# VH-VL binders against Interferon-induced protein 44 (IFI44), part 6

Target 1, 152 residues: Interferon-induced protein 44 (IFI44), of Homo sapiens (Human) (q8tcb0r1to152)
Amino acid sequence: MAVTTRLTWLHEKILQNHFGGKRLSLLYKGSVHGFRNGVLLDRCCNQGPTLTVIYSEDHIIGAYAEESYQEGKYASIILFALQDTKISEWKLGLCTPETLFCCDVTKYNSPTNFQIDGRNRKVIMDLKTMENLGLAQNCTISIQDYEVFRCE

## First folded at step 17 (VH-VL)

Design r5 (from q1 with heavy chain Y53W R99K)
Fold by ESMFold2, fold request of step 24:
Structure r5 (fold): chain C 152 residues (1-152), chain A 119 residues (1-119), chain B 107 residues (1-107)
Amino acid sequence: as target 1 above (152 residues)
Amino acid sequence: QVQLQESGPGLVKPSETLSLTCTVSGFSLSSYYIHWLRQPPGKGLEWIGIIYWTGSTDYNPSLKSRVTISKDTSKSQVSLKLSSVTAADTAVYYCARDKPGWPLYFDYWGQGTLVTVSS
Amino acid sequence: EIVMTQSPPTLSLSPGERVTLSCRASQDIDDNLVWYQQKPGQAPRLLISDASNRATSIPARFSGSGSGTDYTLTISSLQPEDFAVYYCQQYTRWPLTFGQGTKVEIK
């Protein structure tokens, strides 16, 4: 089965230009591989920088990891929102993938600032993060689909 | 009660290897990350590196070629080795604890140990 | 590497006075900032995380503020035990970096 991105040519161009002009290679798509963050991390760890893109109604939001995701290891995370043709970003900073993707939450310090909950198909985001991404004041954003790309 | 304690030789000769041990109690090395930092006398702090519960490490690029951090979970110890030292490596060395996840800050520090690099 | 610059290097003040300490990053760190206090002969002590979140048991006279590249630690009414060196730290990217410190001393 052919796995193709939901990312339009225009949105791909905008994201690529914003994050250093790197080639985007699809690693994971929730609607194909299952909405389970364990599967996501299994496919996406040790892949170098990655871009996670989340589709919710007319919102595109996500996270850029500057280093490989690796079990328990910090990576520098930049959050983004793409509205029309405008990108807003907010640096979450050094964060473990388990915290970001709601995996093993008892073991890892997991505040509610920004979390991608694949099982419940929602993004949990506090008001400060929403404001800094230029989003309407919402407590929860639904995930229609999400994708992870290797950036090379 | 959470405790971290640095130990090792206080005097190291130039070109030799600085070797320190951080002994921890009141928490598990399987649940917390240990960092090494240093502070030259009268100056600010410099981050040296981190060891993860998996044994993986990240190091300050300025020191990466000379530094090794390792651990012995059975002894509750984390070791720092810095090779080819010079007088510029004279500092108080600290180990510090971070709860993995986000945000990254040091909630507990060791008392520190002064290492002097001198002939 | 993100360079953290603190100012002023030294403040001489009396108990009861208000202190504002500055920390500037060489690039936007988006509130990924920690403040520590270090008294003579002691290890650093956590004061503030995430730019403004006071750590457990830290007195209310300590507060953090700022955004982007510019951050401030405020001590509303200096106590005798507050004379120390204060450091800021960023955690946006490796390597972790600290400011050079601001010494708050008795006038």
Scores: ipSAE 0.808, ipTM 0.904, lowest interface PAE 0.7, mean pLDDT 90
Fold by OpenDDE, look of step 17:
Structure r5 (fold): chain C 152 residues (1-152), chain A 119 residues (1-119), chain B 107 residues (1-107)
Amino acid sequence: as target 1 above (152 residues)
Amino acid sequence: QVQLQESGPGLVKPSETLSLTCTVSGFSLSSYYIHWLRQPPGKGLEWIGIIYWTGSTDYNPSLKSRVTISKDTSKSQVSLKLSSVTAADTAVYYCARDKPGWPLYFDYWGQGTLVTVSS
Amino acid sequence: EIVMTQSPPTLSLSPGERVTLSCRASQDIDDNLVWYQQKPGQAPRLLISDASNRATSIPARFSGSGSGTDYTLTISSLQPEDFAVYYCQQYTRWPLTFGQGTKVEIK
């Protein structure tokens, strides 16, 4: 059975338009493949630029990687938040995927200003990042689902 | 204590290959990234490239065709090779340490070694 | 590449004075900025990361601020040991790039 994205047509178009009009191909879905970030990275590495979309109760947030994820390598990461039809972004800068996805806290710097904690089903970010993404300071970012797309 | 030290010939002829070695101590190359940078006399800094703990590398596009960075973790050494050098490659060359993850910065540097390209 | 531009090229000051150094990026770098200090004959030394995060053992008189494309390094009261060249560096994307430096010299 084919795995389908949780993105609506409109949200998908907004994201595609914002990130250069590229085609989104679903690579990973938490509710289907599991909320195991190690497995996520195993599947999503070396797939070219990727868009990670996180679904929360009232928010769609995520991270765009300009380079293909590779083990231990820096990728230029752009964070985003989609609220209704408005999208905001904040450049996290060069960051390893393991750090972004909380895969190895002993080997990589922790915390970043933005972390996807699949294990605990939450996104960890500092107040500055929340503000820059247009998110309320009291907002709880629980992960209901997350998806990773190839962007090409 | 953390230390990095660059070593190699201080003089290289044009068209030849510049070869330097960065020897580290006080930490493991399996836990840190090493960058190479250079600084022409009286000028600013230029990033050359990085070698990851996996042995993978990224290079400045301006130098990519001429640069090779490698390492020997067991010897705590990182090597830089720059081919087809010209006078424009005259600079103090630094190796610097970078902790994997985020943010990216150089917390420890070698003292640098001057390499002069001259006939 | 992202071009980093520092100003002024040289700043002549006396001990005790407030120092303000500017660093401008050719595009938004969203606080992905590092400041270094370099004294003659020495390697650069880390001062500030993430635009405003002072590194360990760096005196409190050093502070970083700014947003978007414009960033500032401030020395609240210049000490004799602070006369040096200061560089900013971005890590938003490859390749890493530096400003051309600002020399803080004694008047």
Scores: ipSAE 0.932, ipTM 0.967, lowest interface PAE 0.4, mean pLDDT 95
Fold by ESMFold2, last read:
Structure r5 (fold): chain C 152 residues (1-152), chain A 119 residues (1-119), chain B 107 residues (1-107)
Amino acid sequence: as target 1 above (152 residues)
Amino acid sequence: QVQLQESGPGLVKPSETLSLTCTVSGFSLSSYYIHWLRQPPGKGLEWIGIIYWTGSTDYNPSLKSRVTISKDTSKSQVSLKLSSVTAADTAVYYCARDKPGWPLYFDYWGQGTLVTVSS
Amino acid sequence: EIVMTQSPPTLSLSPGERVTLSCRASQDIDDNLVWYQQKPGQAPRLLISDASNRATSIPARFSGSGSGTDYTLTISSLQPEDFAVYYCQQYTRWPLTFGQGTKVEIK
């Protein structure tokens, strides 16, 4: 059976409109394919722009990649938080997927101010990123599920 | 000790290909990215492109049709070729090091080499 | 591409003065900004990354601030070695772009 998204119709439309009106095609869902960033990257590399959506109890947050994820290659990343009908964004800028997804830190410069750790099912953010996304809580958010969409 | 050094001809005729080599020491091209940049005399800096440790590249769209960056890891060298040059390509050319990930800045630069395009 | 505009083009100042240099981006770059110093005949030198983080060897008199599209480099008390051209660079998206520079020169 086809894997279905956890996004509501309203939230899907808000995200589509915010990121250029592109159609969202589900590539990966953590609860189905496994909470491992290696599996995520295997399914999501070379797919053009992608939208990563992270579900936590009180929050929908994520990252939009303007270029394909490719091993070791920079992509421009826009972080977002969706609360009710309002979206906040913070441009992380050019970073490699390994840095964003907490992989291979000995090879790469430093962790970003926003890290997605699928294995431990948490998101790590510094206070500045939390504030700019309009999130009024600590630096660690649990991942109940996360999904990645191709944007076309 | 980390070092980058640009080398190549200082004079290139119009319509020919500019060819430069960046020789590095004190670090591995398998772990760091090299960028090429240029600075016309008395003017600001322009980014030319990057070569990743895998050999993949990204280029400034303004130069993409004329530029090739390549590397030879065994010789610790990164090459720049810019075809069909004009006087507008006269500049000091730099190679610069980027530790991949985030944030993106250049921690080490070569001394730079002036290339003049003149008949 | 993101256009980076620096102002003023030139400042003529004496040692000991406080200076503020401006860098404006054509769109929000959200602190993805680097400052460099360049002296004649030399390659640029990293001063500040991520808009406000001084590089480890950079004196405390250098500070960066700003948000969105508007960023500032401040030198609290100019030293003789600070007379140079200063460039800002964004890393929000390709291509990397630099401002055209602000020259800080001695009166």
Scores: ipSAE 0.777, ipTM 0.892, lowest interface PAE 0.8, mean pLDDT 89
Fold by OpenDDE, look of step 18:
Structure r5 (fold): chain C 152 residues (1-152), chain A 119 residues (1-119), chain B 107 residues (1-107)
Amino acid sequence: as target 1 above (152 residues)
Amino acid sequence: QVQLQESGPGLVKPSETLSLTCTVSGFSLSSYYIHWLRQPPGKGLEWIGIIYWTGSTDYNPSLKSRVTISKDTSKSQVSLKLSSVTAADTAVYYCARDKPGWPLYFDYWGQGTLVTVSS
Amino acid sequence: EIVMTQSPPTLSLSPGERVTLSCRASQDIDDNLVWYQQKPGQAPRLLISDASNRATSIPARFSGSGSGTDYTLTISSLQPEDFAVYYCQQYTRWPLTFGQGTKVEIK
């Protein structure tokens, strides 16, 4: 059985329009392939630009990488939050995928203002990032599922 | 203590290849990124490129066709080669350390080495 | 590439005065900004990262602020050792780019 995205047609269209009208091809789905960020990166590296979509109870957040994820290499990351039909974005800037996905604390000692913790099913972000993404400061960002798309 | 030191010829003829070495101490090239930058006399800074701990590189598009950065981790050395130099390549060249992850900044620099392109 | 523009080019001040240096990006860089100090004959020194995060061992008189495209480095009370050229640098995307610098000189 084919793995299908959790995105609604409307949400997909909104995201596509926001990020240049590119086609989204599902590469990874946490509920199917597991919430192991190392495995996620193994599958999603060298796939060109990618869109990571994180599903929480009341909103969708995520990260767009303008460059292909490669081991240890910087990629320009744009964070986003989709609430109803409104998208907010915040440029994280150049960041390694391992840092973004909390994969190697030993090699990447400095946390970002935005981290995807698949193991604990949480997104970790500071108050500034939450504010800039239009998220309530008192909300807990739990990961119900996450998906990674190739953007082409 | 963390140290970086650039070395190489201070004079290069036009059309030749500029070759510099950055020798580091106090840390391992397997744990940090090294960048090359340059600064023409009396002017601002220009980023040349980066070499990651994996050995992969990224270059400034303006110099990509002429630049090669490599490293020997066992010798704690990073090399910069810039081919087909002209007077416009006259500058103080710096190597700088960058911690992996985020945010990207240069916490330690070499003292820089002046390279003059002249016939 | 993202163009960084600093102003003014030169600022002549006396010790004890408040210093305000401007850095403008050609597009929103969302706090992905670093400030450096460079004295004659020396390499640049890291001052501020993430627009407002003061680096270790940097005196409290240095502070960074701003948002979007406009950022500021402030020296609350200029000290004799602060006369130098100051550069801003963005890390939003490749290639890394710097402002042309602001020279803070003694009046």
Scores: ipSAE 0.930, ipTM 0.967, lowest interface PAE 0.4, mean pLDDT 95
Fold by ESMFold2, fold request of step 24:
Structure r5 (fold): chain C 152 residues (1-152), chain A 119 residues (1-119), chain B 107 residues (1-107)
Amino acid sequence: as target 1 above (152 residues)
Amino acid sequence: QVQLQESGPGLVKPSETLSLTCTVSGFSLSSYYIHWLRQPPGKGLEWIGIIYWTGSTDYNPSLKSRVTISKDTSKSQVSLKLSSVTAADTAVYYCARDKPGWPLYFDYWGQGTLVTVSS
Amino acid sequence: EIVMTQSPPTLSLSPGERVTLSCRASQDIDDNLVWYQQKPGQAPRLLISDASNRATSIPARFSGSGSGTDYTLTISSLQPEDFAVYYCQQYTRWPLTFGQGTKVEIK
């Protein structure tokens, strides 16, 4: 069964232009493969740079990983928000995928600046990160769906 | 009592391999990552690399062709080897501890060991 | 690679004075900055992480601020034990890089 992205052509072009003009190839979609970060990481590790896109009511938010996600290994993470046609970014910096995706918070140093909780279908974000991404909401952002793309 | 201690020869001849060991106590190498750094006399700090608990590594691109970091978890040791040394490799060498995740900073450092490269 | 530049190289000051140290990155590091203190013959000591978060047991006279590419470390009232070299470090991208240091010494 074919899996199609929720990204429109316009949003795909905006994201491509912002993150180096690379082709976006769908690796994972929460509504198809299940809202479980373990499944997400199983499908998305060792894929080179990736773009995680989270669909919420008023906006699209996400994270660009400059290196492959690998178990326990740091990757440089750039957060973004796309509201209408405007994109904002905030560099989270070197971060392990387990911290970003809430997979093993007792094993990893894991503050609440930005975390993607697939199980509970929410993004946890502090006020500083919300402000720097230009977001209006102040506590948590619901995940209507989320997708991960290989950037090649 | 968290401790990191660097050890190894203080004098290395040009073209030889610099070899150092970081021995840790008060914590487990299964819970923390170890980085190597160095500080040439009178200069700032330079990051050399990291070893992850999986055994994989990341290295400073400026040194990657000459550096190997490895570990022996049963001995609580992390080793550094830097091949083909020159006088420019003279420095105090440090190992430092990083709690994996985010943010990335060094909460504990070894005392440092001076390695001089000289004929 | 992200180049970190500290200024001034040296400050000669008296106890009780307010000190501000500058750290500038060659590109935006978005608060991914650490400050360390190093005294002669000692390893660096963690002061501040994430640009402004004081480490455990660091006195309140130390504070960090800034954004984007420009960051400062402030010592509100310099104490005799604060004469040292101060380094900034970024963790936005590999390789980790440090500023060249600012030496704070007794006038």
Scores: ipSAE 0.789, ipTM 0.897, lowest interface PAE 0.8, mean pLDDT 90

Design r5 (from q1 with heavy chain Y53W R99K)
Fold by ESMFold2, look of step 23:
Formats: sequence, C-alpha cells, structure tokens
Structure r5 (fold): chain C 152 residues (1-152), chain A 119 residues (1-119), chain B 107 residues (1-107)
Amino acid sequence: as target 1 above (152 residues)
Amino acid sequence: QVQLQESGPGLVKPSETLSLTCTVSGFSLSSYYIHWLRQPPGKGLEWIGIIYWTGSTDYNPSLKSRVTISKDTSKSQVSLKLSSVTAADTAVYYCARDKPGWPLYFDYWGQGTLVTVSS
Amino acid sequence: EIVMTQSPPTLSLSPGERVTLSCRASQDIDDNLVWYQQKPGQAPRLLISDASNRATSIPARFSGSGSGTDYTLTISSLQPEDFAVYYCQQYTRWPLTFGQGTKVEIK
C-alpha cells in the first residue's frame, strides 16, 4: 500500500512541467510489484496518459504515452531522457504496448527504436534514438528500477 | 497468398448509409489489423479508421460520428458503414493491412471500390 | 491533427533524370514517415518506411531522407515505370494523415 517513488521532487517537477503540468500518480514500481512487463501492463492499462520512468546508473529515461495503454492498441509514444535538469525527447510515434515492452528474440531481427525489457532489466534502443536523446553510443542500458505514473 | 477485396454497392443515395465489406485471405484477422481509407476522385488519401484484433476501433475524428467498422473473423470479413452520406463521400474506398507493432504502414491494399453518392 | 504538405504538385521530367520530392509536416514527426507510389487505377505501393528504410524489393534508386518536419524522397535515375503520384504519410499520432501528392509525369 505505502509505495514510495524513487523520483526526486525536483525531477518529478521537471517531468510534470514538461508533459503538460498534470499530477503524477504512481501506478507501478518494478522493485515492489515485480520486474515483469505483464504485471506492469495489468496495473497500467486503461489509465489514460501515463509516464514511464526508468532509472539506470547515470540516466533517467522513459516514455510518455498520450493515450491509454490497451491490449494490442496503438498509443502515441514520446521518449525522453533527463540528464541533470535537461530533457531531450524523441517521438517514437504510434506503437502498441506489446511492441514497446517486447523482448522476444524471434522479433529481434529488426528491433524497434526503443524496447523496455523488464524480465532482463534492460532498455534496448538503436543508435539514432540514443543520439537524439543525447546518450552515449550504447545500445543497452540496465534498469535499476522503473515506475509508471498516471498523468491526471 | 495475401489478398484483400472490397465489395458493396457502387451507388448510394444522399442521406443513406454506405456499407462495404473487405474480404481477406492468406492471413488471419486475429493477427493483423485492417484499416479503411478513401480517395475522392483526383484527390489524396484520407484515413477512416482501424479495427484491432480485439474488436476495438479508432476513427478519424472528422468521420467518427458517422462511421462504424466491425469484423466477422469466422468469415474473414471487415465491414465499413458510413451513415448520412453526401456527394462529398464519393470516393474510391480501400481496405489495407497493418502488421501490428511499429512502424505503422500498410503492406497490402485491396484494389479499391468506387462509391458514388448521387440522387 | 498533423497536416502533411507535399511540393511541388507536379514535376515534368524525362527518363534518366533525378527527381526530388518534398514532404513537410505541421509538427515534428521525428522520422515517423512513410512514402507510397500510386499509379492510375491502382492502390498505393509501399516504398519507404521510417523516413529512410527502403521496403523489400524496392529498387535502390529510391531513397528517403530528412528529419524533424522536412522530408525528401529521391529517385536517382527516373525509369519509365516510375511515372506516378507519390504520397507521404505520418504515423506519429492519430489520425494518420497523408500529403496531397506529387505527380511525376513525362515531359
């Protein structure tokens, strides 16, 4: 019941202001609810716009979904990276939640620009996306924790 | 072999409902999404809407009040209904296939069917 | 909604010439762009996805480039079968929108 976000007050304010000034309500935290994308989607579907925040070593990165996640349904996704107080963004565009959170190796021959793999605790992204988010050339970023917020 | 075929009346009277069927073969409606689009003669393409494998839909807001897309998976058919038509709805209507996920593009299209709205 | 504007409306060119088609979006679409070719009486044919990724079986003379709001389709050496109307489409957000087309015709 008493789930506390890892997001600092400053970072929360910066993200809130960047994505429309809406209240952020914690829906899911990987270290509490389990590092499984199925559990994430169960808690986060049908919640309206959501903000996914991923904590790595020196990186805060994530994804803003403009529409509710629903099984198989496209949502417009905006990727971001927060370094110190600066936000960089890159629009992934219309994407299904299963693709954004997909880690199936049989689909890996043509990976998406950005994938969140909760099971293996990795973020996979192509070089173009890393460059546009201002990240060093590294196609794999470890997930120390991740959280999803309802934006209301 | 993947095929999509639009069918339905070529002539519809103003104020009536336009009704079209897309019959698909060579793939499953449980695994691919079907979109409807239209192209007025000599003009560009307009997206009408999508039906997902779950039966949910998204529609172009410009048409949402008048459009219904539905499917019958057992018949491999996707239907389009557009109510209260006017001459502005005269167009070639297409159904098109979308491989779910990312990126969103249409890999297969039907041949199109012309629907004329006239008295 | 994102408005896609293509220019010019028409290009009159001879076989062998290089053609460059412009597509501009009303907002940044960050490479979420598709190019199609359409011949009279036919459905559109996929050429390029994700701004620059040539579809399977599309000849190497077709290439896509651009970023942000401004995108270009290039045909390096125009062939007789390339005379058609070309459309761009964005998939950044709903509704999907298309440009109004550029007709490439024989001079």
Scores: ipSAE 0.759, ipTM 0.893, lowest interface PAE 1.1, mean pLDDT 89

